# VH-VL binders against Sulfopyruvate decarboxylase subunit alpha (comD), part 20

Target 1, 169 residues: Sulfopyruvate decarboxylase subunit alpha (comD), of Methanocaldococcus jannaschii (p58415)
Amino acid sequence: MRGSLAIYNALKDSNIDFICSVPCANLKNLLKLIEEDKNIINIPATREEEAFGICAGAYLAGKKTAILMQNSGIGNSINAIASLYKTFQIPTLLIISHRGDLKEQIPAQIPMGRWIEKLLDVCEIPTYKPKTPEEAYKLIKYASSYMYKISYPVALLFDALYWEYDLEK
Below, E stands for the ipSAE of ESMFold2; O stands for the ipSAE of OpenDDE; V2 stands for 0.75 times the mean of E and O plus 0.25 times the DockQ between their complexes.

## First folded at step 11 (VH-VL; framework fv_iscalimab)

Design q4 (from m5 with heavy chain W104F; at its last look DockQ between E and O 0.94; V2 from the best seeds 0.89)
Fold by ESMFold2, look of step 11:
Structure q4 (fold): chain C 169 residues (1-169), chain A 118 residues (1-118), chain B 112 residues (1-112)
Amino acid sequence: as target 1 above (169 residues)
Amino acid sequence: QVQLVESGGGVVQPGRSLRLSCAASGFRFRSYGMHWVRQAPGKGLEWVAYIWYEGSNKYHADSVKGRFTISRDNSKITLYLQMNSLRTEDTAVYYCARDYLGFFFDYWGQGTLVTVSS
Amino acid sequence: DIVMTQSPLSLTVTPGEPASISCRSSQSLLHSEGYNYLDWYLQKPGQSPQVLISLGSERASGVPDRFSGSGSGTDFTLKISRVEAEDVGVYYCMQGLETPYTFGPGTKVDIR
């Protein structure tokens, strides 16, 4: 739980009060922590592009937003990123579970795992890769401020090794 | 390991031009803003210029505005400073530095000396 | 432009003794988000500057705990609890709140 707790605590300490998520296995513990917090509005979405739309509306209503997703969700959301977030200069924090990178043994997963950083670069989204819970806490706090400085999304990628911190007692 | 290496310094006459380069390695260059900071011999530090991670937003100190242009090539992982209409007061060691999410300069290069004299 | 001043501009310290450096800004460096945009850098002889303290009080990675930063708004202090030979150099404060970013004039720290 150390991994998910660090992310949750950083989101809370950064005053993220509106979260839209598309669940996946690695986000299970984090989503549970968020769902139990009555001070954070949590909106599950069916698709990642819908989450971008919902959080854009929440931002305009004065909320500080984050989107929780798997890396393939970036590929499904490029149009929303360009047409909405880039066009209207909307900040949000992307918490991305990264599959198809380390320890991936399924060939079909490897292309998106290799491409995610390039896709984020094409979208001009600054991207950081915390390796430890301590690093994740600090980076989320800095990123939550930085997204407003650039008026645009900031992404954090969490690989398979990061989520192993959730197996610690 | 994060590494920044400046080059392109030298001795030039007033009114001439130089282009400084800063080669970066060991980090996602495309995700970090970059600065130039200079230090005249025996003097303090002076911020010169800042460029956003994607290269479109640029800021220059008033002392160099209109003469110096910061730029970057994310494909070559290199930061540049084009220095035109050089003056003797531009004589300094020029450092490149990595911007840490708008908060501080966490890594600095070794510097390259620019001397402007007749 | 935010003007940064430092006091003293030079000091000589007996090894093992504390040192204290003051930095003042012409405007508050406390942003509405709660961060103080004040950083401390050390430039050792013959070296490039290196960050010691960020955001008024946060030690950078690898910086010994004998360095501490305090203060808020316009008044900031860097303290070295026990000065060592490797701490010799020039200490600069810098505001990172708004462009043009500005440094203090520096404080030269020597050991007697």
Scores: ipSAE 0.795, ipTM 0.904, lowest interface PAE 1.0, mean pLDDT 92
Fold by OpenDDE, look of step 11:
Structure q4 (fold): chain C 169 residues (1-169), chain A 118 residues (1-118), chain B 112 residues (1-112)
Amino acid sequence: as target 1 above (169 residues)
Amino acid sequence: QVQLVESGGGVVQPGRSLRLSCAASGFRFRSYGMHWVRQAPGKGLEWVAYIWYEGSNKYHADSVKGRFTISRDNSKITLYLQMNSLRTEDTAVYYCARDYLGFFFDYWGQGTLVTVSS
Amino acid sequence: DIVMTQSPLSLTVTPGEPASISCRSSQSLLHSEGYNYLDWYLQKPGQSPQVLISLGSERASGVPDRFSGSGSGTDFTLKISRVEAEDVGVYYCMQGLETPYTFGPGTKVDIR
């Protein structure tokens, strides 16, 4: 699980200690790693907008937060992002699996796959798309600091090709 | 590949205005802050201005405050530097540079020469 | 403003020999998160500046391992273990801790 491991290590090395997640097939390996880490509080959410609410509370309590979700989660959370995170300048790291794009087999996933980057732009969330585990690690490390500098979420978008690294041990 | 191309430089008289442009390509422009850095002939580097990725926050060096304004149009993938009330000491090669997540300048343009002379 | 200084201002080195450049800041560049906001840039003759080292010691992509950065707080050093002809140019340190960002005066490195 080279891809997921790189993300996990970057989160750890960035002192992320609070994560809220909505399960996704691509995030399965990463979630396992996080769940096994007793030093990271991981809260599963039923909806992505709930995750944003939970992480906002955690941030106010002094935690360094990240949200793990599929790109559809941005669509489900746009009002929360606007009315809470943009309004009150709340930083968090967004780890987003990009579905509905490369090699997508489920037609219902395709529209959000095409819209996600435009939606993130509308939200004014700086977004980066690492292509390798090494690049992912680096970007997460810097992004975890940058989110405090801009007092706003920073997104890392991982496409289907990236998750193929998990096929490598 | 990442590319930054400056334009708009030239020869102008003191007191005049000039607008520089930096055309970006090869990356998500709207996710990166941008800088202007200048270099007078035979001199060192001088930071001029910084603008956030969405354009809401701007910073300028004291030497140019009130005269220069950094801006950007993300839809056109272009960075600008409006230079008013130019002085002879503003003569320099002007570089645009990409800000890597608030830490360092990882890509630079080739620069455009501005010459202010009577 | 944070004032940056460098020493020496010029250096002539025999190919294959090591080189060392010092950079000092008027105040600490150490952030609360443990980062030193000090970068090293090289401007080769007739070219644009390029980043060599970021955060005091992080070598940029594509930069040879003969380049290394060290130091913390107010004192920093760039080292070249074996100087090559392609290393000729002006080296600048820059603080990125706060605006205005400020550069050192530069160190000109030539080959003997």
Scores: ipSAE 0.939, ipTM 0.964, lowest interface PAE 0.4, mean pLDDT 96
ESMFold2 (binder alone), look of step 11: mean pLDDT 93; pTM 0.948

Design q5 (from m5 with light chain L55M; at its last look DockQ between E and O 0.94; V2 from the best seeds 0.91)
Fold by ESMFold2, look of step 11:
Structure q5 (fold): chain C 169 residues (1-169), chain A 118 residues (1-118), chain B 112 residues (1-112)
Amino acid sequence: as target 1 above (169 residues)
Amino acid sequence: QVQLVESGGGVVQPGRSLRLSCAASGFRFRSYGMHWVRQAPGKGLEWVAYIWYEGSNKYHADSVKGRFTISRDNSKITLYLQMNSLRTEDTAVYYCARDYLGFWFDYWGQGTLVTVSS
Amino acid sequence: DIVMTQSPLSLTVTPGEPASISCRSSQSLLHSEGYNYLDWYLQKPGQSPQVLISMGSERASGVPDRFSGSGSGTDFTLKISRVEAEDVGVYYCMQGLETPYTFGPGTKVDIR
């Protein structure tokens, strides 16, 4: 739980009050922590592009937003990123589980896992890769302010090794 | 490990131009803003210029505005400072520094000396 | 422009003794989100600057805990609880709140 707890505490301490999520296996513990917090609005979405739309609306209504997703969600959201977030300068924090790279056993996940950093670069989204819970906490804290300085999304990628901090002894 | 290495300094006459480079390695250069900071001999530090991670927003100190231009080539992982119409007061060691998410300068290069004199 | 001042401009300390450096800004560096945009850099002889303290009080990675930063708004202090020979150099405060970013004049720390 240490990995998910650090992310959750950083989101809470950064006053993120609106989260839209597309569940995946690595995010399970984090989503449970968020769902149990009555001070954070959590909206599950069926598709990541929908989550971008929902959070854009929430931002315009005064919320501080984050989107929780698997990396393949960037691929199906590029139009929303360009036409909505880049065009109207909308900040959001992207918490991305990075599949299809380290320890990936599912062949269909591998192409997107190898492409995600290049796709984020093409979208001009600054991207950081915390390796420990302590790094995650610090990067989320400063990223949640930085997204407003640049008026645009900021992404954090969490690889398979990061989620091992959630394993119970 | 983050490394920043400046180059392109030298001795030039007033009114001439010089281009500084800062080669970066060990981090996602495309995700970080960058600064130039200078230090005249025996003097303190003076901020010179800042460029956003994607290169679209640039800021310059008033003392160099119109003469110096910060730029970057993200494909070559390199930061630049084009220095035109050089004056003797531009004589300094020039450092590049990495911007930590808009907050502070977390890594600095070793500096390159620019001397402007007749 | 935000003017930064430091006091003292020079100090000599005996090894093992504490040292304190003051920094003042011409306007508040406390942003509405709660951060103080004040950083401390150390430039050792013949070296480039390195960040020591960020945001008024956060120690940079690898910086010994004998260094501490305090203060808020316009008045900030860097303390070294036990000065060592490797601490010699010039200490600069810097405001990062708004462009043009500005440094203090520096405080030269020498060992007696």
Scores: ipSAE 0.860, ipTM 0.923, lowest interface PAE 0.6, mean pLDDT 93
Fold by OpenDDE, look of step 11:
Structure q5 (fold): chain C 169 residues (1-169), chain A 118 residues (1-118), chain B 112 residues (1-112)
Amino acid sequence: as target 1 above (169 residues)
Amino acid sequence: QVQLVESGGGVVQPGRSLRLSCAASGFRFRSYGMHWVRQAPGKGLEWVAYIWYEGSNKYHADSVKGRFTISRDNSKITLYLQMNSLRTEDTAVYYCARDYLGFWFDYWGQGTLVTVSS
Amino acid sequence: DIVMTQSPLSLTVTPGEPASISCRSSQSLLHSEGYNYLDWYLQKPGQSPQVLISMGSERASGVPDRFSGSGSGTDFTLKISRVEAEDVGVYYCMQGLETPYTFGPGTKVDIR
């Protein structure tokens, strides 16, 4: 689980202590690591828009937050991002699994896979796409600070190739 | 690979205006803040301006405030520096530099020379 | 504004010998999370500046391990364990804590 472990370690080292997640196949290993950590509050959400709401509340309560979701979650959360996070300048880290792009086998996933970067740009969310676990760790570490500097979400987008690192022990 | 290429430098008289450009490639330009840094001949480095990734927030050195304006066009993947009311002390090589998530400058252009003289 | 100073302003070193450059800030660059907003840049003759050390002690990608940054708060040091010919240039420290960002005056390093 080299890929997921790098993300987990970066989150821990960045003092992320509150996570809201929507289950995704690519995030399975990462979610397991997070769930086993009693020092991180992990709240599963049924919809990504709900996750944004929950994390906003947690931030106001003094937590350092992250949201784990598939790229489709951005599509489901545009209004929440605009009316809550952009309006009230709420920082959070977005860990996004990029589906519908490389090696995608499900046709229904492809449109959102193609649109996600443009959607993030529309939302004015700075987005980074790490290619290695080492790069992921570094980006998460500094992104967790950058989100406070800009008072806005920062996104890390992980493609199918990145998750292949989890095949390595 | 990340590339930054400055242009627009030249020789101008005091009081005139000049616009510098920095063409970026090899990365998601709209996700990075950008800086201008200048260096007078035989002198050290001087920070000039900083602009956020989406262009909403700008910062300028006191030495150029009211005269210089940093801007960007993310659709053209280009950073700009509008320089008005130029002075002889503005003579320098001007570098554009990429801001790494609000921390250090991880990539620099080759620079473009601006010479202000009568 | 935060004022940055360096010492020495010039240094001539025999190849293979160590070098040390000091940088001082007029106020603390230490963040509450324990890192320092202090970077070291090298400008080789005829070239653009390049980052060597970020956040006080983190070597940039591709930077040889003979370079090291240390210090915290207001006092910082860049060390070169064994100076090589390719290390010739001007070294600048920079504070990235707040705008305006400010550079040290630079330290010119040459070899005998």
Scores: ipSAE 0.937, ipTM 0.963, lowest interface PAE 0.4, mean pLDDT 96
ESMFold2 (binder alone), look of step 11: mean pLDDT 93; pTM 0.946

Design q6 (from m5 with light chain G34D; at its last look DockQ between E and O 0.92; V2 from the best seeds 0.82)
Fold by OpenDDE, look of step 11:
Structure q6 (fold): chain C 169 residues (1-169), chain A 118 residues (1-118), chain B 112 residues (1-112)
Amino acid sequence: as target 1 above (169 residues)
Amino acid sequence: QVQLVESGGGVVQPGRSLRLSCAASGFRFRSYGMHWVRQAPGKGLEWVAYIWYEGSNKYHADSVKGRFTISRDNSKITLYLQMNSLRTEDTAVYYCARDYLGFWFDYWGQGTLVTVSS
Amino acid sequence: DIVMTQSPLSLTVTPGEPASISCRSSQSLLHSEDYNYLDWYLQKPGQSPQVLISLGSERASGVPDRFSGSGSGTDFTLKISRVEAEDVGVYYCMQGLETPYTFGPGTKVDIR
């Protein structure tokens, strides 16, 4: 679980203490690590828009938040991002599994896979795409600070190749 | 690879205007803040301006406030520095630099020379 | 504005010998007890500046391990364990804590 472990360690070292997640196959290992951590509040959401709402509340309560979701979740959350996070300048870290791109076998996933970066641009969310666990660790740590500087979400997009690191261990 | 290429430098008289450009490539330009830093001949480095990734926030050094304006066009992947009311003390090599998540300048252009003289 | 100072302003070192440059800020560069917003840059002759050390002690990618940054608050030090010919240039410290960002005056390093 080299890939997932790097993300987990970065979240921990960044003092992320509140996470809302929507289940995704690529995030399985990461979610397991988070669920086993008693110092992190992890709230599963049924919809990604709900996750944004929950995390906004948590932030206002003094938590440092992250959202774990598939790229389709951005499509489902555009209005929440605009009316809540952009309007009220709410920081959060977005850990996004990128489906519908590399090695995608499900046709229904492909359109959102192609659109996700454009959608994130529309939302004016700075987005980074780490290629290695080492890069992911560093980017997450710095992004967790940057989101406070810009008072807005910062996204880390992880493609299919990144999750293959979990197969090595 | 990340590349930053400045252009627009030249020789101008005091009081005139000049527009510098920095063409970026090799990275997601719209996700990074950008800076201008200048260096007078034989002198040290001086920070000039900073612009956020989406261009909503801008900061300028006191020495250039009211005269210089940093801007960007993310669709053209280009950073700009509009320089008005130029002074002889503005003579310098101007560098554009990429902001790494608000921490440091990780990439620099080759610079473009601006000479203000009568 | 935060004022940055460096010492010495010039240094001549025999190849293979160590070098040390000091940087001081007029106020603490420590932010939220997490990071010191202090960077070290090297400008080699005829070249653009390049980052060596960020956040006080983080060595940039591709930078040899003979370079190290230390310090916290207002006092910082860049060390070169064994100076090489390619290390010739002007070294600048910079605070990135708040705008305006400010550079030190620079330290010129040359070899004998």
Scores: ipSAE 0.754, ipTM 0.908, lowest interface PAE 0.8, mean pLDDT 95
Fold by ESMFold2, look of step 11:
Structure q6 (fold): chain C 169 residues (1-169), chain A 118 residues (1-118), chain B 112 residues (1-112)
Amino acid sequence: as target 1 above (169 residues)
Amino acid sequence: QVQLVESGGGVVQPGRSLRLSCAASGFRFRSYGMHWVRQAPGKGLEWVAYIWYEGSNKYHADSVKGRFTISRDNSKITLYLQMNSLRTEDTAVYYCARDYLGFWFDYWGQGTLVTVSS
Amino acid sequence: DIVMTQSPLSLTVTPGEPASISCRSSQSLLHSEDYNYLDWYLQKPGQSPQVLISLGSERASGVPDRFSGSGSGTDFTLKISRVEAEDVGVYYCMQGLETPYTFGPGTKVDIR
């Protein structure tokens, strides 16, 4: 749980109080921690594009938001990123599980795994790749402030090796 | 390994122009803002300019505003400082530095010397 | 412009002795997110500056724990618990709250 706990503690300590998520296997432990926290509103979405819409509304209502997804969710959210977030200068924190690269066993995941950094670059979303729980904690804290400085999403990309920290005691 | 290497310094006469480059490597250049900082011989540090990660938002010190322009080429992974209408008081070692998410300057280059004299 | 001052401007210490450097800003560097936008940089002889302390008190990666930063708002202190030969150089504070970003005049630290 060390990997997910570091992310959860950083979100909590950064006063993230509204989370929208599309569940996936790597996010399971993190979502469990969030579900148990009564001070965080957690809204599951069926598609990541919905999550972008919901969090834009929550931001305008005064919430500090994060979106939890796997990397393929960026591909189905480009329109919302451009037409809402870029256009209206909306900050949010993107916690992205990076599938389709390291240790990937599912062939259909490989194209988006290879493309995600280029897609984030095209969207002009600054992207950071924490490798350890300690780095993740610090980067989330600073990114949650930085997204307001630039008035735009900031992305954290967590590869398959990062989630192995959830197997440690 | 993060590396920043400045180049383009030299000796020039007042009123001339010079372009400095800062070649970056070892990190996602497209995700970081960048600064120029200078140090006149025997003097302290002076911030010169700042550019956001995407390249459109730029800020310059009053002492260089209108004469110097910070820019970047994210495809070439290079930061630039165009210095026009140079003055003798612009004589300094020029450093490029990486902006850590709008907080502090976490990596610095070795610097390049610009000497403005007749 | 936020004016930064440092005291002393120069000091000489016996190895193993503590050292303390003061930095003051003309306005508060405390942001509403509870960050102090005050950083400390060391420039060793013949080298580029390097960050020692960020945000008033956060030690940078690889910086020995004998370095510590404290203070908030307008008054900040860098302490070296036991000065070593490698600590020789000029120490600068800097505010990163708003442009134009500004440095203090520097404190030169020498060994006796």
Scores: ipSAE 0.821, ipTM 0.913, lowest interface PAE 0.9, mean pLDDT 92
ESMFold2 (binder alone), look of step 11: mean pLDDT 92; pTM 0.938

## First folded at step 12 (VH-VL; framework fv_iscalimab)

Design s1 (from q3 with light chain L55M; at its last look DockQ between E and O 0.95; V2 from the best seeds 0.91)
Fold by ESMFold2, look of step 12:
Structure s1 (fold): chain C 169 residues (1-169), chain A 118 residues (1-118), chain B 112 residues (1-112)
Amino acid sequence: as target 1 above (169 residues)
Amino acid sequence: QVQLVESGGGVVQPGRSLRLSCAASGFRFTSYGMHWVRQAPGKGLEWVAYIWYEGSNKYHADSVKGRFTISRDNSKITLYLQMNSLRTEDTAVYYCARDYLGFWFDYWGQGTLVTVSS
Amino acid sequence: DIVMTQSPLSLTVTPGEPASISCRSSQSLLHSEGYNYLDWYLQKPGQSPQVLISMGSERASGVPDRFSGSGSGTDFTLKISRVEAEDVGVYYCMQGLETPYTFGPGTKVDIR
């Protein structure tokens, strides 16, 4: 649980108070921690583009937002990123489970797993790849402020090895 | 590991131009802002310029505005400083430095010397 | 422009003894979000600068715990609890709150 706990504590300590999520297996423990926190509004979404829309509205209403998703959700959300977030200078923190690369066993996940970093570059989203819980905490802390400095999303990409920290006691 | 290597320094006459380069490696260049910082011989550090990670937002010190232009080519993983209308007071070692998410300069290059004299 | 000053400008320390360097800014470096935009850099002889302390008090990765930073707002202190030979160099504070980013004049630390 160290992996998910570090992310959760960093989001909490960074005053993220509105989270929209599209569940996936690697986010399971993190989502449980968030769902149990009564001080964070947590909205499950069925599609990632919807989560971008919901968090844009929450930002305009004064919330500090994060979106939890797997990497394929970026591909489904390019229009919302460009037409909404880039156009209107909306910050949000993207917590992205990186599927389709390291240790991936589902062939359909592999193309987006290989493309995600370049896709985030095309979208002009600064992206950081924490390898340890300690690095994740630090990067989330500073990324949560940085997204306001640039008025745009900042992404953290967590590979399959990161989630193995959730298997530690 | 993170490396920054400056090049393009040399001896030039006042009024001439130089372009400095900073080759980056070992990190996701497209996600980090970059700075130029200079140090005149025997003197302290002076911030020169800053560019955002995607290259559209640029800031320059008043002492170099209108003469120096920071830029980057993310496809070549390289930061640049175009230095026009050079003056003797521009003589310095020029460092490139990585911006840590808008907070501090976490990695610095080894510097390249620019000498402006007649 | 935010003016940064340092005191002392030079000091000589017996190896193993503590050292303390003060940095003052002409206006508060404490951002409303709670961060102090004050960093400390060390430039060893013949080398480029390296970050020691960020945001007033956070040690950079790989920096020994004998280095510590404290202070807030306009007054900041860098302490070396036990100066070693490799600590010789010029220590600069820098404000990163607003452009133009500005450095202090430096404190030259030498031993013996």
Scores: ipSAE 0.865, ipTM 0.924, lowest interface PAE 0.6, mean pLDDT 93
Fold by OpenDDE, look of step 12:
Structure s1 (fold): chain C 169 residues (1-169), chain A 118 residues (1-118), chain B 112 residues (1-112)
Amino acid sequence: as target 1 above (169 residues)
Amino acid sequence: QVQLVESGGGVVQPGRSLRLSCAASGFRFTSYGMHWVRQAPGKGLEWVAYIWYEGSNKYHADSVKGRFTISRDNSKITLYLQMNSLRTEDTAVYYCARDYLGFWFDYWGQGTLVTVSS
Amino acid sequence: DIVMTQSPLSLTVTPGEPASISCRSSQSLLHSEGYNYLDWYLQKPGQSPQVLISMGSERASGVPDRFSGSGSGTDFTLKISRVEAEDVGVYYCMQGLETPYTFGPGTKVDIR
């Protein structure tokens, strides 16, 4: 679980203490790590726009928040991002499983895989794509600070190649 | 690979205007703030301006405020510096630099020379 | 504005010997998150500046381990354990805490 472990460690070291997640296959290992951590509140959501709402509330309550979701979640949450996060300048870290691109075998995932970066640009969310666990660790730490500087979400996309690191260890 | 290429430098008279460009490549331009830094001949480095990744927030050094304007066109993946009312003391090599998530300048261009002389 | 100073302004070193450059800021560069917004840049002759150390002590990618940054608050030090010919140039510290960003005057390092 080298890939997931790096993300988990970075989240902890960044003092992320509140996470809302929509489960997906690629995030399974990371979610297990998070669930085992008693110092991190993890709330499962049924839809991604719900996760944005929950995290906004948590932020207002003094929490440092992150959302775990698949790239399709951005599509489902664009109005929440606009009307809540953009309007009220709410920071949060977005850990996004990137589907529908490299090695994707499910046709229904491909459109969002092609659109996600454009959608993030439309939302004006700075987005980064780490290629190694080491890069992921560093980017998450810096992004967790940057989101406060810009008072807005920062996104990290993790593609299929990244999650293959979990197969090594 | 990340690449920044400045252009638009040259020789101009005091009071004239000049626009510099910085063409970026090799990275997601829309996710990075950008800076201009200049260096007078034989002198040190001087920060000039900073623009956020989406282009809405801008900061300028007092020495250029009201005269210079930083901007960007994300569709063209290009950073600009509009320089008006140029002075002799504006003579310098102008570098564009990438802002790494609000912390440091991780990549620099090769610079373009601006010479202001009568 | 935060004023940055460096000492010495020039340094001549024999290859293989250590070098040390001091940087001071007029205000603390320590952020609430524990970061020091202090960077070290090297400008080699005829080249553009390049980052060596960020956040006070983090070596940039590709930077040899003979370079190290230390310090916190207002006092910082760049050390080169064994100076090599390729290390010749002007070293600048920079505060990135707030705009306007400000550089030190630079330290010129030469080889004997």
Scores: ipSAE 0.928, ipTM 0.959, lowest interface PAE 0.5, mean pLDDT 96
ESMFold2 (binder alone), look of step 12: mean pLDDT 93; pTM 0.946

